# Designs tried in a protein design chat: VH-VL binders against o27280. Part 7

Target 1, 266 residues: o27280
Amino acid sequence: MDSMNVPEVLEIKRIVEESESVKTFIFSWDFRREVRPGQFVMVWDFRDEKPMSVSLIDPVRSEIGISIRRVGEFTDRVHGLSEGDLLGIRGPYGRGFELMGRDILLVGGGIGMAPLAALADEATARGMRVDALVAARTADELLFLDRLEAAGVNISTCTDDGSCGFKGFAHERLLTLEENHDMAAVCGPEPMMFQVMRILDERDVPAQLSLERYMKCAVGICGQCCLDDTGFRVCAEGPVFWSQELSRVREFGRYRRDPAGRRVPW

## First folded at step 5 (VH-VL)

Design ua3
Fold by ESMFold2, look of step 5:
Structure ua3 (fold): chain C 266 residues (1-266), chain A 123 residues (1-123), chain B 110 residues (1-110)
Amino acid sequence: as target 1 above (266 residues)
Amino acid sequence: QVQLQQSGPGLVKPSQTLSLTCAISGDSVSSYSAAWNWIRQSPSRGLEWLGRTYYRSKWYNDYAVSVKSRITINPDTSKNQFSLQLNSVTPEDTAVYYCARGEDSYYYYMDVWGQGTLVTVSS
Amino acid sequence: QSVLTQPPSASGTPGQRVTISCSGSSSNIGSYYVYWYQQLPGTAPKLLIYSNNQRPSGVPDRFSGSKSGTSASLAITGLQAEDEADYYCQSYDSSLSGVVFGGGTKLTVL
């Protein structure tokens, strides 16, 4: 039996090319269904359904944006869509980021910048000072730079190949940045997040990290998004966790699970 | 349960400093999930948020623009309380003053309130 | 003036539905959650509705909140004599970088 919610069918209002491999799909949204930075939605292309990052939350224009990286057959099909085409959306689901203090550090790798871009908009609207470390393999994959600059975010970049900003990994760049933040929000490849979390813990900076796991129900019933050793469900107790919560999780930074639930290394 | 008990003088002369204290029981002033607010209420202005203090690895203050030049809110972790100082008061500062807890510093609502203290500013 | 606009008074008879409005702007209600407080005579305000439409434990389901655009509304169904109180809406305002309240609505149960 299938007890999952049925997606609402929405028209693609706009498509923004963020990079060669990432597009943001913008939909009209009724904000009676409140959306928080760090929550996710399930996107249905009438064949398959996948969790996707919410990158734009705009109650003024009654819009949300969902950023999707082309990585396989489902995302290839979605990237082939045009404005006016339809997608199913259910959600939002999960725990979002909690803002605190006046000085926030964002650390995003690749598509992980999507929920952090939404958080940056909220933080700057509240008058917080926002520093963002934006990481990617290459300069062309650095996401949301123009949007972050327009919001007044102080940006530092790093790329694996050195084509823009610091040559190296996000955690290496982090060591060279100011240590005067009240909190951090982190999202990206799990190995990156693990290394970043260790540095932030050493600096006694409260950190929230957004995890991705395979999801089927998205409402915490099916157990497919559970973390080993704690029983945390990414779709219910997460996807955003405090670093204190993640320090108890054996699998974090070590492995992930495929759709069949098998352990695979990062 | 969290309880807030206010104390301080109810009469202050113009140009002096209004000073109130809010004692906390059932929670810590340094709780990560809390913010500690001062609000006042008068017939002419209704409810008016003055500011808050909270702890997130260090202490922060948010102050209303209308009083920012005159207000200080200080925590005292050893006594588990927080205080309000409002400098250079005038009769327009006459109000019932409330302390209040916000149970989540991300949001700006107050879920626990003190009993209120009427402060009259007059010579 | 208060940043959020409420009618200064409202009234109803027992059993009736009453609605209290709260009008703001894109810098507050249009972008941020709305909260409602009930203040009984001689007491401190009490949180009645949080996050637009959520009820704390102990608040009857005959109280409900809603938000549309830059306006919010508190609805009370099955009005009771004990509901006679002052009601305040609240939000955050980005242009003022702070918490803002409505001017309050005195509800009279006839």
Scores: ipSAE 0.005, ipTM 0.423, lowest interface PAE 14.9, mean pLDDT 84
Fold by OpenDDE, look of step 8:
Structure ua3 (fold): chain C 266 residues (1-266), chain A 123 residues (1-123), chain B 110 residues (1-110)
Amino acid sequence: as target 1 above (266 residues)
Amino acid sequence: QVQLQQSGPGLVKPSQTLSLTCAISGDSVSSYSAAWNWIRQSPSRGLEWLGRTYYRSKWYNDYAVSVKSRITINPDTSKNQFSLQLNSVTPEDTAVYYCARGEDSYYYYMDVWGQGTLVTVSS
Amino acid sequence: QSVLTQPPSASGTPGQRVTISCSGSSSNIGSYYVYWYQQLPGTAPKLLIYSNNQRPSGVPDRFSGSKSGTSASLAITGLQAEDEADYYCQSYDSSLSGVVFGGGTKLTVL
């Protein structure tokens, strides 16, 4: 019997307003079921279930945080919840990030910073130097800046409109950075990740990227999150992939499949 | 199914180099989801991790501090195997040596082991 | 001396519950996953538990792992004769930058 597959009904302990569109929901967590940065949980609001990355792992407080962006009906409902309300959580699932070396670069876009924030905490706890490139459309959409700063992360920001930091996209900002790192972790819009990956590959920086796909079962059975040509299941073999693995995935950076299995361009 | 087949001499003289090879089937030595380990076991020292090699855009090697100055773990992509070299052996290096696969998805566990090779260091 | 501390021996009768402890420190068990291996006589170790409490395919549910603080425990319920083996805990130690094992526990089924 795998207790991981049984949803636990958990009380929302706290809600943190990260931005206008993003909230972090804090739950008590039994760390007998440890979770790694990059892994995801299935969040169940008793009507629907969606995969969400873990953005906070706090063994001291016995808490985890799940950051959720308001993007649809499910998330609308969740964002309407209050502290004390209940959600179903099952997991964690998937392959998380691996840490190598002493210097790590985090490149995150929008809500993609969620798993990276957790990774930053782990990396800094291990004594690693962490540089983070935090990207968003606008300044008010930049996530976790204070948290990252408090953790000792060296932050570089970029915004599409130039309202904060570098004006432009993450990959453009990356091109201006001369320093190489022992590894990189990337999460955000797939087109962003695609460009970032290419740059990192050219620089021979090992990179891990966290993908988002439609997930139904989260346990590698239903195949809804299968990547074309490779057969990689994002929920099982991912969501974190090495760049070389993704280089084999034709659809990466080009399209995804919707719940009906149709190709949807980015 | 992933299998590891070990080979190498079971007897080594003091001050010489211990050499073992681990042939991989069912997986690639350059797999991005694997790390290839050497472990030894003796009555006096129990299970002792010696080191690992793994490929992530480039090859990495991690060695135990206790043997770092004497150990080399090398992958051979052409033969899909990896080897252990331990220099300047002494009787204290007498042990059953295992090669083992680690999976990055779960970090430091070793899920597939070779059959083991008893290596005796004796004159 | 092993970095992780296990009792050298444990015993039980068929059907009983036995537990094997594994004690470490903040630099290993306190910070990293614990793994357990079963080693039958004359064989290589076999992965029994990963990530503190997860069972690989083929491992019976009568085997369970737990971790609290800097200590871990392997529990075997419904002890069977075939469970007679050596059991090892394993983790990673940041201070040593390497994998560490316990000294092993010889489990005898009486």
Scores: ipSAE 0.006, ipTM 0.515, lowest interface PAE 11.0, mean pLDDT 92

## First folded at step 7 (VH-VL)

Design j10
Fold by OpenDDE, look of step 11:
Structure j10 (fold): chain C 266 residues (1-266), chain A 121 residues (1-121), chain B 107 residues (1-107)
Amino acid sequence: as target 1 above (266 residues)
Amino acid sequence: QVQLVQSGAEVKKPGSSVKVSCKASGGTFSDYAISWVRQAPGQGLEWMGRIIPIFDTARYAQKFQGRVTITADKSTSTAYMELSSLRSEDTAVYYCARSTYDFGSGYMDVWGQGTAVTVSS
Amino acid sequence: DIQMTQSPSSLSASVGDRVTITCRASQSISSYLSWYQQKPGKAPKLLIYKASSLQSGVPSRFSGSGSGTDFTLTITSLQPEDFATYYCQQSYSTPWTFGQGTKVEIK
């Protein structure tokens, strides 16, 4: 295989409409290049390049899926693509999730469910019980419900407007759930993850959380994704971190760096 | 106050299909999952599958996969179970039952009255 | 699939007796265990959920205990209306499965 740092031009095999703002792009993948849930790839549309989480890992079909939310110019262009069109993909990069125990809790918000959906597939394949708290602003923004249900995942939902399930935020819903889990994986808006982590820590549930930061090189060189105080590079030491690691990260849940390197509050 | 009312008894020929309905009243249909459980004469209980109406997703026991279809109409608060390619062994009382869907909680706190389905030539 | 095994399959008891029914899972199901009562010609009735939680409206003489693989339903003082068949059910994973049932008969 080619170097992981050189984008491979791949044809979009299928496009799945997940929601109004989210599409999953499916590609053929040579699994001689291993990919783990929680890892990301750099997606290149021949104009710009953005990091995207892998949301589907299917060794049987030799496919991967990348779920992309429409949020700006790059994603607008990508969402305009059709099956058969081409994209450049390099990677995978970063540290993925680890699985342990028998019962796992997944807490995802919005597009944060993307890497967790991949993790759910692996966990269920291993015979683990998977509970997934899926959060979104509205019912129509809840992601991967059909897929998770089909995989045997036990779902709980919360929506900001109460249009589906618990009315409120993920951490609020979590407080109302009493089920015990051996570990948790969390991904979503950082304020959500911050609150969820606190709850999980209080319950002595080992937790892994996937951070999102501005990335350029994806190989730990440019430093754009460095976290303050620790010097952790989200693209290298992350994006998946243990809660104990994040407890050392002052900026977690408080602010991030924008492309210019300025602190931007959450 | 919450009740599940099922459709009436059915007599079917082998190879045919049966569709049983389960109407919920007195509660919020969308807050729960509906399971179908059958019981052959003199036998125990057998879970067939469930649907979560709010998600419009169904899950089936492998034994019935491809032969059973569970659906729900949220507008009428009614769940349906259709079993095809009926055999004599499918003679049973079929129950619908309500459970919370959150994290797959599986305790069924409200049951329909049951629908007797007899398959005979 | 997870197999649920009840013991005994049947028992005879008198009014006022303490009755104990056991349910064993083929693998750990944590506390995802429910107990049901069924009388002839009637739908099952939920008694206990989450291994030990008493369903609303169920008499306090019914109790559930256990976790993992071994569970117990106890009726402290059997009443005339308690003669029925009892089932355990796991909801740890699909397909949900029931025990074979325990028939409690009049001695």
Scores: ipSAE 0.891, ipTM 0.936, lowest interface PAE 0.6, mean pLDDT 95
Fold by ESMFold2, look of step 11:
Structure j10 (fold): chain C 266 residues (1-266), chain A 121 residues (1-121), chain B 107 residues (1-107)
Amino acid sequence: as target 1 above (266 residues)
Amino acid sequence: QVQLVQSGAEVKKPGSSVKVSCKASGGTFSDYAISWVRQAPGQGLEWMGRIIPIFDTARYAQKFQGRVTITADKSTSTAYMELSSLRSEDTAVYYCARSTYDFGSGYMDVWGQGTAVTVSS
Amino acid sequence: DIQMTQSPSSLSASVGDRVTITCRASQSISSYLSWYQQKPGKAPKLLIYKASSLQSGVPSRFSGSGSGTDFTLTITSLQPEDFATYYCQQSYSTPWTFGQGTKVEIK
């Protein structure tokens, strides 16, 4: 077992309230453990452990940020913590995003913008043009808009209720947007990602999509994050997959598995 | 559809500041971006900066960084450009202009009438 | 910053002439280029966006072409009302920048 597989107990340095349901927890981080956009960490609250995406990678300040949406018992407990409180973190794990070309499209839904915000920072630092389609149910749930704008990202928004930007789903907005990208990175609700992937494939835009699955070990041993028929382990071969890899995955966009291994429709 | 109406001409002394307003009508303020473009007498167009009203931050041309502040007040559908430490070289007509904010669509399809600013001792 | 260079700086032409104005970017800007017309004492008016798309209400005698670093505005049959100064502008990255302008004088 190496240092990546044992939780390090870290103090919460700062908490940013991104929305009513999303907080970003900032920790000091020793960058001898390199972190890449699209990789995830396991967050341990001394009772349970859940995978969370890294949303901020700042080697200059020696900080990382982990964005967590309040959706259940574990995340409710974590949202109740304060600066100075402790969390265990192990990782990072998984395959992150790869940048190519000079024009990148990001398509993020809800908390899915978290790993894409980290990717946007890296892309802009490399001098790439970054366009981001940021989607949510309502305006108050659009994440990282000010941060993305300050970084030089060109933003388009869509909301299910039309309260900010295009009224409708991300894939519907994408059909009306410019088609001048060398690659795309997609993260969000899996039904959204499936629809977006089909559009990008039709346009011959290389796309990388980040999947969420139930995880226990995060190092590829327990099998809980495996995708049907391919044997891909989301924690090892993913969470970021190329669209070509996902085209062979029967369950993508259709169902997922709960901790007991039962199929759960989207 | 959208109309941009700017504040009136100004005469300023060197070292002072000017704040030009740009009021939008005929649409929601959150649907577009506002740029500021100036034109000195007999010269070309110079982009100064831009704000997208749904964000708190603006982008500026490096030449103006530190002297220009661009803001928007969504409740009044008004954008502002403030230029500080004025010099005679800042004598120009200052335009506000609307563009879509979807990705890199920086084409400015609606322009204000312009505000003449004269900087003179 | 991306530098935009227009050519010529000035030209004179007769009604009915075909006029071309070129714009060169210091680096590739893909198709993120706009063309504007400005008449004396007035604000600029958008003619062409996305290098080749004609803005609504602009006469079809105006057209744009190009991608990458080299772009052209063409007026296929010059009319008396086309006396103006024309500017290209890149929107590939901020700061957005304009060419220095091309003054078209009608004889």
Scores: ipSAE 0.409, ipTM 0.723, lowest interface PAE 2.9, mean pLDDT 87

Design k10
Fold by OpenDDE, look of step 11:
Parts: C-alpha cells; structure tokens; sequence
Structure k10 (fold): chain C 266 residues (1-266), chain A 118 residues (1-118), chain B 112 residues (1-112)
C-alpha cells in the first residue's frame, strides 16, 4: 500500500454531470485507506494540485466520488477529461464530520453539498433521520437532489432567485424551519455558514462546519491555510470545525487569505 | 410508531385550573418541538402553544397568553399544559401534536376534552 | 375571523376535481412561510395531508396536491371519492402574531 502522501494515479471510471458547472468523478478506491465524509483529497492533473472534498463513499462498489466545480484553469482542465483518463489523488486529509444523535440537519450551499451528500449517505445508512436544506443561486445549481431523495433525505430547497423552493438565502429559509435536530452539518459559502451557525447556536443545536481555504501541502506544514489568531490549520485541524471552535476564529465569515496571503473579503 | 396520548381533560368551573399531559413514544422526544392545538365543539382548529425540543423556548397564542403554561419533561417523554383562569371559551378538545421540520403537525393525539362550565 | 381564509364549504361528485383555497397575507403565506394542509374526518383527530406547500406524507394519495402562490395556497383533490368527505384546514406561520401558528377556518367538503 502506497503512502497517503504519494499521489496515486487513478483512472476516472465514470463522470456524473451534476450541473452545468459541477461534475462528479468516480474512482476505484481501496478502502483499506479509510475515508470519512468531510475529508478532502488532493487532486493532481500532472500540472497543478487542488484540494477537493469527497462527495461519494461507496464501500460496496469500492468507489469514491469527487465533485468538482468549474471555477478556474485547473478545474477547466479537469472538466475537459473523459472517462478512462487519469488523475493523481493523494489523501484523504483533514478532520471529517462526526455523527451524533438520531436526527441530523444538513445545510449546504452550492458545491458545499458535496461533502454533505457523503455524510447523508452515512447518516441514512446508520438509520438516522436526515433533513437537508439545499441552497443555490438558481434551480439548475442545486446539487444532489435526486441522490438525497433516493437515500430518504427530507429536502428543503432555497434559491436566490426563487426559481426553486424558498426564495432567499439558506439562513433565511432556516428561520422558517423547526429545530428538530440533534446536530447540524454545514458547508457552503462562508457568509452563509456564518449566518447559519448563528441561528443554530441560538437554537442550541450543535453544529459542525466545513471551511474552505487555500491549501498547498494538506499536511499542516506550509501554513497557507492557517486561520488568523487561532493558528488553526484548515488542512489539519479542519476542514470540519465545531461552531465553538469557529467562534474563536476572527476571520470566519469576514475574510480569507489568497495565495499571496492577502486578506480578501467575502 | 409515533404515538401521542393526551390526558387530564375534564369538567372545570370558570376561573379554575387544569393540567393536561401528553405521553409521547416512538420517536426522540427531545428533538422535536411540540404543540397544543384545540378545537371547540363544532369549530375549527386553533393553535394554543408550542415548546421547543429543549424546552428553552415557549410560544403562546394571544388568547391564552398569561393564563396557560406549556412545559415538557424530556426524561419522561411528556408534554404538559397548565391551564389557569379558565374561561368558557377555552372549552375544546385539546390535541397534542408533534411539529415537523417544515413546521407542520405531522402527528396528533386523539385529544382530551376540556369543558369549562359553571 | 381566522388569519387564513378558507371557503366554509365545497362540494363535488365522485370522480370530479375540487379545489380549496387558503388566502393569507404578507405576514404569513406572503412572507414565505410554508402552508400545510390537514384532513379531519368526522369524529377523528386531524391528519397531515400536505406539508411544505406541495409535499405529501407517506400514505397520502397523489390525487391530493398543494400549491402556493403569492399570499394564497390551494389544495386540489382529483378523482374525488366518498371517503374524502371531511373538514380540511390550511395552516401556516404568522410573524405578526408573536410567532404564532395559524389555521384557516376550515372547509367542509361534501361528496355528492
């Protein structure tokens, strides 16, 4: 078995088009290498490397899925690939979600639904009741709805333009829903997560949130993903954090650092 | 299977007090907000009160505010409604109902009759 | 009198389509709060029929459907059957009433 830090060159088995901008790439996976929802892998296209969340964990088929949104040069190249093409994958890395209780709330925005979809599969397999608030800008950007529905997940949707479900943002929709959960898992745009976290805290619902930061090494060495003040490394101590942890992170919901280390407001 | 069973109803004089109970089973009681909904004879449904899963938040209809108190004991899977200063217009079947994620009442008890009469 | 307004009665013959309206305001249905529908058979407790505007709980036939637009909602029943004779209530949330759940006045459906 290869080291987790050495990219393994894997063949793309299948490609699922989730939306116009999101594709899920399916790979054979040796589950002797454990992977948890909320963890990420480094995807290498032999030119560049980017962290990507695992969106599918299928031990029965011995497969994992990585959902990638087309947002730049790297993802443009990846989206140009076909079944049978090769990618390098190393990992998994980071702290994944922990499941607790019997009732779980998932709140996801855009590509943030990727790790939550994997979590939903695990939760439902464990017999948990799963409610998922799925948010997107528009209806065609809503991800994994059929998959979640098939898994028995109760879904509530919201879109910025009202093209599907509740017209508005996730935190606004959340305020119209009941607090019938033992825990919550949140992933999406950071401003969304910030607002959602506040609501969940007010409702005394334990929450885990997955952060996105610029990552380079994925092993806690380079410090590129280090959060201000706390020194938390998103790749090591995260990317999944408890709300109590994030409450200590000043930059959360306010800004991030770009590859040059400059503050970039959300 | 989700079950809700109300008890404590009966005849009471105006100005009197009564305490209703609702025994819940078949689900994680503490995870759900619970409500009381009443229905006067031959009339429609009226929401009375609600309480969050933890019991930290309570809500009341204006018609009962200051007179009724909703509470719960999660260790006993029981919902309560303390009704004070009862009035004739409080006469109704009182239903215990579980609140769904969407805010609907997805499960109802069979109700307990409260009659306020001199 | 009720925050949500329903017609007091509707009727239809077996096999027909009937609709029950639920008219609210900007503080409830118009504010984006979900509408739910309940069926109450004579002498029984209410039963959830539609939740979240359009969703059917398990066991509810697909001939029942809900819709919402603006400040109003509607329950449609196709292929009307004798057992559908009941009272129907819409329910929502009103932000102007200290966060109260609110019901319509109810509609008695008679199957002719």
Amino acid sequence: as target 1 above (266 residues)
Amino acid sequence: EVQLLESGGGLVQPGGSLRLSCAASGFTFRSYSMSWVRQAPGKGLEWVSAISGSGGRTYYADSVKGRFTISRDNSKNTLYLQMNSLRAEDTAVYYCARTSWYGSFDYWGQGTMVTVSS
Amino acid sequence: QSVLTQPPSVSGAPGQRVTISCTGSSSNIGAGYDVHWYQQLPGTAPKLLIYGNTNRPSGVPDRFSGSKSGTSASLAITGLQAEDEADYYCQSYDSSLSGSKVFGGGTKLTVL
Scores: ipSAE 0.650, ipTM 0.860, lowest interface PAE 0.7, mean pLDDT 94
Fold by ESMFold2, look of step 8:
Structure k10 (fold): chain C 266 residues (1-266), chain A 118 residues (1-118), chain B 112 residues (1-112)
Amino acid sequence: as target 1 above (266 residues)
Amino acid sequence: EVQLLESGGGLVQPGGSLRLSCAASGFTFRSYSMSWVRQAPGKGLEWVSAISGSGGRTYYADSVKGRFTISRDNSKNTLYLQMNSLRAEDTAVYYCARTSWYGSFDYWGQGTMVTVSS
Amino acid sequence: QSVLTQPPSVSGAPGQRVTISCTGSSSNIGAGYDVHWYQQLPGTAPKLLIYGNTNRPSGVPDRFSGSKSGTSASLAITGLQAEDEADYYCQSYDSSLSGSKVFGGGTKLTVL
């Protein structure tokens, strides 16, 4: 645990370009430090440190993969790195997904498919039937489709512009699909997750949702990742929460907080 | 290999009852919605009823609502259709069909004939 | 009439292309529900031919293709063969009928 609080400097072993805006950075990893789907790591570029979800967990090759979308200054710098360059990694942190039953639904929006791709690998390895609804704005932003198909996942796609699959939002597509799942795992834009959670609650499908919040310490000390009105710390009690836990969180789906603590709408 | 085998069809008088069965094998039965689809002689396909994988939700075409009851026994991998108050227009081949996640009928049985006459 | 409308028959010579239409409404195809297609050879149960508007199950040759636009869908068959002579049905879901999956009336394809 104490080694998890200090970044280990690791060499980028391989970079996979998943889309124009998303790269997966692959590192050698000693799996005596266990990693579970839904957990996150803090990635340090020697100037700043940001939480990133693990998208690949491969004990056979002793590798983890971290998928990063280019959205700002930190991620721009990381996207400019090459194989052989160094990053600091601390973690993993947080509560991962818990698998149950035999039939799992995955609903992922954009980069939110990253932790779900890792979960899909574990679920299929356990012999579960995996159905994945993969959402994006455009076809070019749909992530991990070939990987999911190779794992035997049943895929449905939706895009805001209709360029691939169902034209519309993930929750709209979900209503046109059959309802036979023991559980669901959801990760993506928080407004999408809120709408999907409501459908799953009406269907009595146990759901786990992965939240994003600003983090500094990642171990629950600084309070920067707390959810309003409950005191849940995303880095400690989450990032994966059950839908019942989130149904009592006033801010979920409505706003987030910036590094200065200001409310920012979704 | 997915297999669906219907049984229980036969000749019945108007107002009578029949119970159809469909034995399923080659897949995890409880994971799939199941449907009954019928086809009157020389006519097209008509969806009749559906049941969720758990059995907790059931659906019926308006033409059979209140007269037919769909059920399943997941311990026996068997789908049922209890047909009461049968009418001449219920005469058809009844197919057992598996419903995919996408809402298609991806596997069908051979069908069992129900004749309502006399 | 059926909620989904298909022509009662179509015909074509071996090697030719035919198209079978499936016309719905705003409560089914127009509401975003998928269209699926089935082939029924004489004396047999239906077989899934196209699902999710355009997808072919394993074992269905690529000379069968599906499309959807607005409130209508279409099945195209190229390189017609004698064994394609069958009845063809489209299927979707209709929200106005509550819990109802709906079929088209069927199209008899005759290979000349």
Scores: ipSAE 0.656, ipTM 0.828, lowest interface PAE 1.3, mean pLDDT 89

